# VHH binders against F-box protein At2g26160, part 37

Target 1, 331 residues: F-box protein At2g26160, of Arabidopsis thaliana (Mouse-ear cress) (q1pez8)
Amino acid sequence: MEKPEWSELPGDLINLTANRFSSISDVLRVRSICKPWRSAAATPKSFQCNLPSSNKMIETVLSPTTFFRVTGPSSCSYKGWLIRTKQVSESSKINLLSPFFRQLLTPSQQTLDLLKFEVSEIRQSYEIHIFDKYLIQGVIGKEGPSHILSRVVFLDNLIFAVGQDDKIWCCKSGEESSRIWTKIKNQVEDFLDIILHKGQVYALDLTGAIWWISLSPLSLLQFTPSIPMDYDGYDSCNKRLVEYCGDLCIIHQLRLKKAYIRRSQRTVGFKVYKMDEYVAKWVEVRSLGDKALIVARDSCFTVVASEYHGCLNNSIYFVDNVRKSVIRMKL
Below, E stands for the ipSAE of ESMFold2; O stands for the ipSAE of OpenDDE; V2 stands for 0.75 times the mean of E and O plus 0.25 times the DockQ between their complexes.

## First folded at step 15 (VHH; framework vhh_7d4b_2)

Design v1 (from r4 with N59D S105D; at its last look DockQ between E and O 0.54; V2 from the best seeds 0.00; counts 0 for: pae O 2.9 > 2, grease 25.6 > 24.2)
Fold by ESMFold2, look of step 15:
Structure v1 (fold): chain B 331 residues (1-331), chain A 121 residues (1-121)
Amino acid sequence: as target 1 above (331 residues)
Amino acid sequence: QVQLVESGGGVVQPGRSLRLSCAASGFIFDDYAMGWYRQAPGKQRELVAAISWRGGSTDYADSVKGRFTISRDNSKNTMYLQMNSLKPEDTAVYYCATIESYEGDTEYDYWGQGTQVTVSS
């Protein structure tokens, strides 16, 4: 049984990232332009859009962000730093950000030659920024944890999103001033997450079932049964999709069920489920082995722990909302 | 490290005006919606005004609508609250914050330390 590790903050990971990222930031500041990072960082643009809610559209900006592994000179250790980046508008430069908090890294005293650093793209995703113009008046957009975990996925010329009504919507990814969202019909369930996996879009519903999005016609088809949900006393709405070792997995963040303070809850653990595609049954993942899960605010992915300074095997790293800090839990 | 620093608070007489500023650093200001909150002694903190990331949309509490104006200058990483026709009930500590959630939903919001506004004779 994994106990909450509130007193065992991942200081090594946080401390190491602050020290090492500051060093990288210092060198980048001196050199002004770093070609290797520009070449590796795709330059998709932010999208202004209005994501659907149950009875209205919520103003939203989808801001692309990329996670990288940065290693020292090729003769150095195999370990590196996890960083988040965003392209600086109109400057062709890259902002270095904290992986978990969307904040700019602080300058360092140490100077490093970035020409010797290697960068590896881990994941490209989107930060989701929301403005509800009825914010002060409304209750809308406050129901369920899925509101703050909404995701978008691009496939071909289409954008798929979980709206604030917890339904899947689709639109074309054109550059028109207005976007027309189409709700995929016949959605019986509410949805928590979507992901692009092996060239197809999948969506996760509240019960832990995964649905496949068909493009001809545009429809949802149930792909898996629900996870074995027998967790009395836990909130059922904190589930996310992740690829783990090439397979779709569900991460259930276990928060105690307290209806009157539901959004201030502490995390007490995690369950990870993997679909055995040959028998169509959920299997609980009891160990991540040599890997760790990174549960950032609007991104969730796996890393090989030994490739990162201060990262432990079989661990899940996530944000403690109460302390605004990164916490490690062993799976 | 996100920092939000409010300034411009003070003591003013009813009917007068005051302008608050919020200087932001440590994040990409242009990507965030921002808001002004206030908390009077013994009361809960309330959202007073909100503004979208480029300033195209705003929202105001009924108690300040028509008197207060929120604005932002993204080139200076600064948000403003122009408070006109001030009333004694506007007395409070005013806070600058990012808005990544709705009122009552503050898990990921960042906050300034606050600036005191006192409206009295």
Scores: ipSAE 0.428, ipTM 0.720, lowest interface PAE 2.4, mean pLDDT 71
Fold by OpenDDE, look of step 15:
Structure v1 (fold): chain B 331 residues (1-331), chain A 121 residues (1-121)
Amino acid sequence: as target 1 above (331 residues)
Amino acid sequence: QVQLVESGGGVVQPGRSLRLSCAASGFIFDDYAMGWYRQAPGKQRELVAAISWRGGSTDYADSVKGRFTISRDNSKNTMYLQMNSLKPEDTAVYYCATIESYEGDTEYDYWGQGTQVTVSS
């Protein structure tokens, strides 16, 4: 069968079809078809979003990033490398980055032909860049627990974010020039994290309860109970959402309690909890089994450890702010 | 490897001008807001000037407003600090850095080694 000449499709059809792909891998595939398809299927680009804060809109750039597994062309090994990609804002060029850092894996002037490798997409995310001009004036953050980075989730034409006020905000993603953020009404709790799970948006509050975000009407509904966890001698204020074995789980990052310095607190451990749906109780996950948990700033996810170089079973990988390095902890 | 390399420092008389440059490599330059910091002997490091990713927004410490101008050329991965009407009080080691968080010196912040600026009669 003669390969259909995809270039001969009406432009309108191409446009309608090309923009329906959400996966970066699919977008890249579409862009590889021909020039008309490439033109129609734009790669996600960084864009200014100006995330909300308590008293100001913070100039913010959201940059699409994707985690990939990359395997060598001739390697008999099924093991690959975990890498992160980021598109250059003004070009179609994609850079390879460290999974945990914003460092380029290759010199900026060098190009890697990924066609020579096997590449599989793991997770899409957005890196958040914040420019706070008030830093010059010594105005840093708010009183109490400070989340340096907001969390964002994209769902269809909507962007959800945990603002600097620890509340959930929403805006339309397609309106670049006039994005108006709206705070979801009647929020009582402060939120720590947000995630897209099975096509729905969920948020984690300070008490460890998960909330579901309803789109119609735009509202928050408590989905799980709180986690009555108290760790004597440790600060567990850093909580994250993660998908594990198809379920939403909560990660508690444990730090030594130091009242005078929060940012420099050393991570001493992790706790992971999953909801037992039958009893409606949180249960501690004491083993990740053959999985490794990747805790990056903008994303948290699990991988099969054996599929990656440098990954061990039942391990958590994260960046320690004090050591400025990736650390492995056994769960 | 991520590198920020400052240049253009030196010894100048009061009232003179200097232009500092910061050459960046190893990261996507145009995706980061950048800034100049300075540290005088016996003093804490302070933010002097900041510039957004595309240069659309700038801000300055009150002590240097009207005298210093921060700019960037993303095509060259370079940030600049034009320092006019220099004063002895401007004597310090000047550092270029990324500005990505409310709190500096995070694992995602990159710093140069610094360049000495000395203003003396």
Scores: ipSAE 0.126, ipTM 0.568, lowest interface PAE 2.9, mean pLDDT 83
ESMFold2 (binder alone), look of step 15: mean pLDDT 84; pTM 0.846

Design v2 (from r4 with A50V S52N G56S N59D S105D; at its last look DockQ between E and O 0.47; V2 from the best seeds 0.00; counts 0 for: pae O 3.0 > 2)
Fold by ESMFold2, look of step 15:
Structure v2 (fold): chain B 331 residues (1-331), chain A 121 residues (1-121)
Amino acid sequence: as target 1 above (331 residues)
Amino acid sequence: QVQLVESGGGVVQPGRSLRLSCAASGFIFDDYAMGWYRQAPGKQRELVAVINWRGSSTDYADSVKGRFTISRDNSKNTMYLQMNSLKPEDTAVYYCATIESYEGDTEYDYWGQGTQVTVSS
């Protein structure tokens, strides 16, 4: 299989010189000359949350992460690199990671001069980490938020995530609050994804319908009908939400059922759907034009392909976690 | 690149002790719960000890409870397994791994290559 160049963070400048700042002077230089870098250095701390009824045996940590576009010196090409960052603590230290696999960028013998680089923030997201104290004893269940396909969404003083049980969970986001995940009551559907779009929280159910989350009372209201679904032999449960050209879209990853697998991966393609608001019907998006979709474990977003080294138009980039590789498919 | 490197395995007599180490690099060690798996010849791989990201919570398989102690030193990016009162049934290849799956699904986990522990006279 053919793999895209930029999935390995092309460009010797980043890969050869920077992997985690070890000096406060390096971080201060970034903070003083580049607003997006200072913003990343000041990102919120991780949040500790527990499952319902004060279940201290299942711990959850929400760890903030930010995606940036980094371009070479201002006298250089418009093309850049996609990186992920995480703040180590309340300190000014920032870890630089690959965007798809949460790997630290490899150290180099050469030093990266950050004064010569420009950065632009793409999105902030959160990683979900859980620890089940009873994992070995087999007291198992799909309780609470998932770290596999879910993303975390903040609105007002609430945090939302899709759980391992395919239900939407929430908790309070305040630093002083006792943070307990609770399941929104009366969920008649299973959910796959959640997103903040135009100041509102939306959730995607298993059938490809979108629901709006009301805050007063805390409840789910169906917003769209289900997508058209007529794909024999495919797994129906791998769908994601994304904003594309200002609209909320559904990405359906077409995965073969295990009986049909003849390759190292099950994915044969993608379908993208957009709601036509005038006729209230799903319309298939046949081309992403000059864009590409980045489908990472804890985030899904669009980029303008020409702004990135090695990034192809009309493409979807996703991960093969077994082989630890990034795969490109043309839409 | 992410690496987990086990060391400290060997051949010992029953009743003796060994200490395994797992040196981690290429990822943010402090963000991950960790565990030790073992696989004896002809048997399924089993999870024998787990530890949360701070080292404040641990658990063990019944077959090793009271004899094995898992620990970690986040300043050294290293996890340990102290194995006391070793029995012939503890003979296996021991693997360190991240614990990212909630239901024992290992697709997101990082794995070491393993270190052999043999308990015999």
Scores: ipSAE 0.565, ipTM 0.796, lowest interface PAE 1.6, mean pLDDT 73
Fold by OpenDDE, look of step 15:
Structure v2 (fold): chain B 331 residues (1-331), chain A 121 residues (1-121)
Amino acid sequence: as target 1 above (331 residues)
Amino acid sequence: QVQLVESGGGVVQPGRSLRLSCAASGFIFDDYAMGWYRQAPGKQRELVAVINWRGSSTDYADSVKGRFTISRDNSKNTMYLQMNSLKPEDTAVYYCATIESYEGDTEYDYWGQGTQVTVSS
């Protein structure tokens, strides 16, 4: 079959087609076709998107990131490596990073030919980089939130975020100049996390209830009941949403209660809850089975453990704030 | 491997200038706010200057304000500290570091090994 001359397509058609791809993998494939297609299918870049705060808009950069499974070309093993990619802000260059850290897996000056590998996309996300003015005199910055601040979701032409005020905000994903954040009205609850699930946006409140975000009209509707959060001796303020076996689940990260320094709290365990739709009750997930839960800064997701080097069944992988290392816990 | 390498330190007379450089590797440089710290003998480490990821925002300790200028070139993965009108009290080991931001509880800061700056008559 004669190699289609994709370069001969009308520019307008190329533009229309190239812009329809949302997957980073697809975009990369399209960019590999020829120069016209490459130009038409620009890679997502980091962009400034000042997130709302209680008193001010905070300088914020959103950077697209993608988790991939990478396998070797001649690997007799089905096992691959979990890697994270991030595009350089001002270039089309994509860097390979640790899933948990912002460290490069390869030297900055070295390039890896991914064509030699099998690469599959696991999850797309956005890293949130916040620059708040630091107090140079005395203490640098302020105490951070007890929860991970990486709560941004893209849906169509909208961006949803949990602001610093723990409320849900949205803006149009357009030109920087047009990005006006609007707080969803009539919010009584405080929110801890936000996720895109089955084409819809859901938010997790402080009580463990999941809310659905309606786009028309823009509003929040309680989707699930609250979850009991009575952990004697532990702080469970760090709660996150994750998809598990097609369902929305809640992760409670348990930390030792310390009196004054939240950042020094050691993670001592996790609880995972799934909604039983029949009885409309939260049920604790006691085992992840053959899966591992990845709790990264900007994303939580499950993987089949056997498909990855270094992953064990029924395990949770996360970065401990005290140890500053990746830790495995058995659920 | 993540590396921050400071250079440009030395011995100078009061009133003179030095320019420190910090070369970064092993991480995405333009993702981080950066800063300079210094530690004088017998004193605690102190923050001297900070710069945001774009280089569009800077801040300084009062002791160096108007004399020091922090800047960065993201294309070169390098941060700079222009030190003018140096004083004996500026004598210290100067460290380059990433600055923790309000990005959560999993931030990992990187530090250089430091470069000695000595201001003496």
Scores: ipSAE 0.096, ipTM 0.550, lowest interface PAE 3.0, mean pLDDT 82
ESMFold2 (binder alone), look of step 15: mean pLDDT 85; pTM 0.864

Design v3 (from r4 with G56S N59E S101T S105D; at its last look DockQ between E and O 0.42; V2 from the best seeds 0.00; counts 0 for: pae E 2.7 > 2)
Fold by OpenDDE, look of step 15:
Structure v3 (fold): chain B 331 residues (1-331), chain A 121 residues (1-121)
Amino acid sequence: as target 1 above (331 residues)
Amino acid sequence: QVQLVESGGGVVQPGRSLRLSCAASGFIFDDYAMGWYRQAPGKQRELVAAISWRGSSTEYADSVKGRFTISRDNSKNTMYLQMNSLKPEDTAVYYCATIETYEGDTEYDYWGQGTQVTVSS
């Protein structure tokens, strides 16, 4: 069968088709077809998306990042490496980065031919870069937000974010330089995290309840009850959403309570909770089994530990802010 | 490995100018807002100037406004600090750093080793 001359397709058809691909892997494949397809299928680039913060817009850049499993061409081993990719803002160049750090795995001038490797996509995310003018100006609010880092989720033509005011905001994802953020109305709770799960957007509040975001009308509905968990002697303010075995779970990162600087608190453990749908109660996940939990700055996800070099079963990998290194904890 | 290397420091007389450079490697330079910090003997480290990813926005400490200019060339992965009308109080070790984090002291912050600037008659 003569290879279809994909380059001969009408431009309009190419454009319509090329833009329908959502996965970075598919986009890369499409871009590899020919010049017209490459032009039509633009790679996600970093873009300015000023996030709301206490009714002030903070200059922010969102950078698409993707976690991949990479295996060697001749590797008899099923084990691969967890890597993260990030696209250079002004180019179509994709860089390989550490999963936990923003360090390049290869020198910027070197090019790795990924065709020599088996590459599979694990998760897409967005890295958030913030230029906080207020911080620069020395205006440090006495009462900082419960969390400083914003979370963002893309759904269709919408962007959802947990602002620095701990509220959920929404804007159109279009390439417009001036994105108008709208705060979802009637929010009483403060939110810690946001996630895309099964095509829907969910948010985690400070009490550990999960909320579903309705698009029509734009509103928040409580989806799960709160988690009544006070840990004596520990700060559990760092809570994250994660998908585990198809279910939405909550991660509690436990830190030692120190009275004056939250940032200097050492992580001492994790708790993971899953909703039992039958009894509508949170149940602690005491074992991850053959999986490892990756807690990165911009994303949390699980992997089959045996499929990755350096990953152990029933383990949580995260960056400790005090040690400034990747730490493994057993759940 | 991530590296920030400052250069251009030295000893100058008051009223003179210096231009500091910071060469960055090991990360995607144009995805980071950058800044210059300085630390004088016996004083706390302070932010002197900051520049956004594309250089569209700049901020300065009040003490250096009108005298210092921060700029960047992303094609060269280099940030600059033009220091004019230098004063003795500008004497410090100057550090290049990423500034996209809220407190500038996280695992994601990168710092150079610093370059000494001495302004003396």
Scores: ipSAE 0.215, ipTM 0.607, lowest interface PAE 2.7, mean pLDDT 83
Fold by ESMFold2, look of step 15:
Structure v3 (fold): chain B 331 residues (1-331), chain A 121 residues (1-121)
Amino acid sequence: as target 1 above (331 residues)
Amino acid sequence: QVQLVESGGGVVQPGRSLRLSCAASGFIFDDYAMGWYRQAPGKQRELVAAISWRGSSTEYADSVKGRFTISRDNSKNTMYLQMNSLKPEDTAVYYCATIETYEGDTEYDYWGQGTQVTVSS
């Protein structure tokens, strides 16, 4: 498998960090070139909340993060770099991070001309940080705690979350952390993922079915049938939602059992499915064409591969922490 | 480059104290809950103490509760483990690590190289 270099920001962009703007002339240059950077600097601050899990409240912080495409000025090339940003707490400063690992980018030895760069916002998302003391209490003294991943989506003044009980909860967003979470009633399925798509909230259950979340009344309506899969030989299949060519798709990340992992990768393959409207059946997406899937830990999205340095067509880029690297697989 | 560097390990007599430090760099320390793990000879690695991103919540293994204290100083990107009343069964390599909730796998956590703590007469 491939360890692409494009997932790392070239060092010349490190000097664009928000903590470098100390003079009026620096501020003017940023404003005239980096208008989207000023928008990112105005992103909502992180806030503390308590996500529900059954009758327990789980200490949580929601931290906004934004993915950008950054291009240098060139009359001959559209190629750019993918970066992640986060606002420094209680500050207008912005940290530049690698898109796959939430690590700070290494400084470059080169001086940047701030007037030379163009940025495009790709996606705003939220990192979810959980301290589940009840689960931790159950596993302390052994290898670290097992947590079910939580997902959060904002729509209007509402927050939707997949709780630690694999159920969908909703509350009003606001300045107060005491807002009441409402569990959507009669959830007979467990859920893995949630996404905002074309102004509607969709959720993915364990069977591979997609549900639409209605707001009037607050309810779940099954949107697709389940998807049959054979997972023999794997200990997990990370299912995630993504938009691809205007359609909701399900990505299946196939992972080996932990007992068989030595010095090799844990992930051995991916399958991607979309609903074919004409036959009302799940269809395997056998090629991404001129696109690539970016499977970051807290966000999943498509890019046009030719717009990024080192990015290959028909490829999925993801993290394999057994090897602690970004891996490329051709779909 | 992400680094977690433990220090403060050593050889001590039973009943004495040690203070471990974990210096973090290359990531946003304030965003992560942190933990101390240990691995004794012939045993599996285990989580000994955990602390939330701002230090408002802590958890301890029963074997160390009341003797060990985890703390953090986010202004210095440093986590600490005060280890009092040390016993021979506390002998282990101690690792600092982030605690990450992605799919419950620790494979996404950042890990230090470890520091040896030996408690013997």
Scores: ipSAE 0.406, ipTM 0.715, lowest interface PAE 2.7, mean pLDDT 72
ESMFold2 (binder alone), look of step 15: mean pLDDT 86; pTM 0.875

Design v4 (from r4 with A50V S52N N59E S101T S105D; at its last look DockQ between E and O 0.46; V2 from the best seeds 0.00; counts 0 for: pae E 2.02 > 2, grease 24.5 > 24.2)
Fold by ESMFold2, look of step 15:
Structure v4 (fold): chain B 331 residues (1-331), chain A 121 residues (1-121)
Amino acid sequence: as target 1 above (331 residues)
Amino acid sequence: QVQLVESGGGVVQPGRSLRLSCAASGFIFDDYAMGWYRQAPGKQRELVAVINWRGGSTEYADSVKGRFTISRDNSKNTMYLQMNSLKPEDTAVYYCATIETYEGDTEYDYWGQGTQVTVSS
């Protein structure tokens, strides 16, 4: 399967513009298109910190990444492309990446000239990489380890993360490596995901309940009931939070357990739920209308499908990691 | 397009050395922990050495400790495996791969095509 046209810039267009500027940040600074650009000054290098866990031999790196919509001269209909960016450490240069993979779009590190393009920020997120020495020691000489999914949220001067113990930890942003991570007390559940929504931090537990995080004092308050759903035959750890039409929703990515994987895709479907606050029950969202869901490895968000070349409405775009390809499913 | 290309394999006598290389392209090499796997004919693929993204932390299978050394040169986007005091039991196809830790699930990893190492007299 080939990558969608809307998810990558044409190679000839990239080559045409490579000669003039060193980074997207430089171009955005001189074009008043997205906002007064200050991100380069605020994040001059990747955050690196130990992710909290009960296992202290875990090394991590957290790296900021941003998703943009880019429109160019061929956009008579105001359609654009989705790209992912990552700032090069100690530089104002920005690497252009595939939105669904951590794959470079420009093999020679050539700079995209964005003066010809309109650039709109969609979402900031974080890449997380983990080196867990205890897990490696337990599997080395055997089949080997795999990825750990986590999300990190910034609010004001605080960082919130789901640690390796599936608990929520908090620390102050600022000094690298001198941070003290504090576990929020009285966590009765394990957590899968965390999101910033309307200025508040929310967390998703294993049972499908959403919790609100209070800052004064630091505590967790249950916001919704659990979702009562059978997961027979599926991997129950595949729930994620997303904003859709101003509401918090839970996405269930229905994946077969590894025992069912022979030569077929692991993901067989999606379910999306929102809370009906009048009756205090979960309601299935059966149509995304004019929108599509972008389900990347380390980020999940909505887009308006008509704003992208070749993007279909009422659709979910996700990754088939076996084939290293992007798949579309209609909701 | 992500590529991992192994080289340096061959046929050698027991007690000799080989140095494997893994050239990486299409991704930000400095962000990834890397590792070497091997698979002997008719056997399960096994993880034999890992190295973190900066080269400061390594782990080895017991069968290769003291004989094999993993290293990386991030300026060349290349990982290495120095294999000393080779034994017939080291005969396998050697693969380089990206490494992230979780219960042996390699679905998210990128893999090379492998290089053959044969140790016989």
Scores: ipSAE 0.456, ipTM 0.765, lowest interface PAE 2.0, mean pLDDT 72
Fold by OpenDDE, look of step 15:
Structure v4 (fold): chain B 331 residues (1-331), chain A 121 residues (1-121)
Amino acid sequence: as target 1 above (331 residues)
Amino acid sequence: QVQLVESGGGVVQPGRSLRLSCAASGFIFDDYAMGWYRQAPGKQRELVAVINWRGGSTEYADSVKGRFTISRDNSKNTMYLQMNSLKPEDTAVYYCATIETYEGDTEYDYWGQGTQVTVSS
């Protein structure tokens, strides 16, 4: 079969087609076709997106990142490595990073030929870099709860975020100059997390209820009931959304109660809850089975543990703020 | 491995200038806002200057405003601190760091080992 001359396609058609790919893997494949296709299918780059914070907009950079499973070419083992990639802001270069840390896995000057490996996409996400120049003028290390802004969701031409005010904000993902953040109206609840699930945006409130974000009209509708959160002696304020077996689940990260700074609190355990749709009640997930839960700063997801080196069944992997290292906990 | 290496410190007389450099490696430099901290003997560490990702936005502590200039060259993965009109009170260990949190002390913050600046007659 004669190799299709993809370069001979009308530019308009190339543009229309190339822009329909959403996965980074597909984009990379399209970019590998020829120069016209490469130009039409630009890789997502980091961009400035000032997010709302209290009564001010803070400077932020959103950086697309993707989690991948990588396996060796001749590996007799089905096991691979979990890696994260990040696009360099001003180039088409993609860097390999630790799943949990923002450090490079390879020296910046070294290149890895990924064609020698099998690479499969696990999850796309966005890293959020925050710059508050007024920190110099303000008090560093305020006592009390401090949320790290890491909750951003992209849906079509919209960006959703949990602001520093714990409310849901949205803006159009177009040009920087046109980005106006709008707070969704009539929010009574405070929100802890946001996720894209089955093409829809959901948010987790402080009470453990999940809300669905309607786009037309832009509004929040309660999707699940609240969850009882009575943990004697523990702080469970750190709650996250995660997809597990096709369903939305809630992760409660349990920390020792300390009177002064949340970030210094040691994680002592996790609780995972799944909604039983038949009875409309939250049920605790007592075992992840053959899966491991990855709790990264910007993303939570599950993997089949046996498919990855260093992953064990029924385990949660996260970074502890006190130890500043990746920790494994058994659920 | 992430590394921040400060250089350019030394002993100078009041009114003189120094230029500090911070060489970064092991992370995507241009995706991070950066800053300089300093710690004088017996005092708490204080933020001196900050610069955003592209260098288009800077801010300074009042104590150094008009005398110090923070800049960066992303092509060299290097941040600079030009210190002019140095005063004895500027004597401290100067640290290079990423600026991403309000608290400035998380597992995601990177710090250098520091460089000594001594201003004395």
Scores: ipSAE 0.317, ipTM 0.665, lowest interface PAE 1.9, mean pLDDT 84
ESMFold2 (binder alone), look of step 15: mean pLDDT 86; pTM 0.868

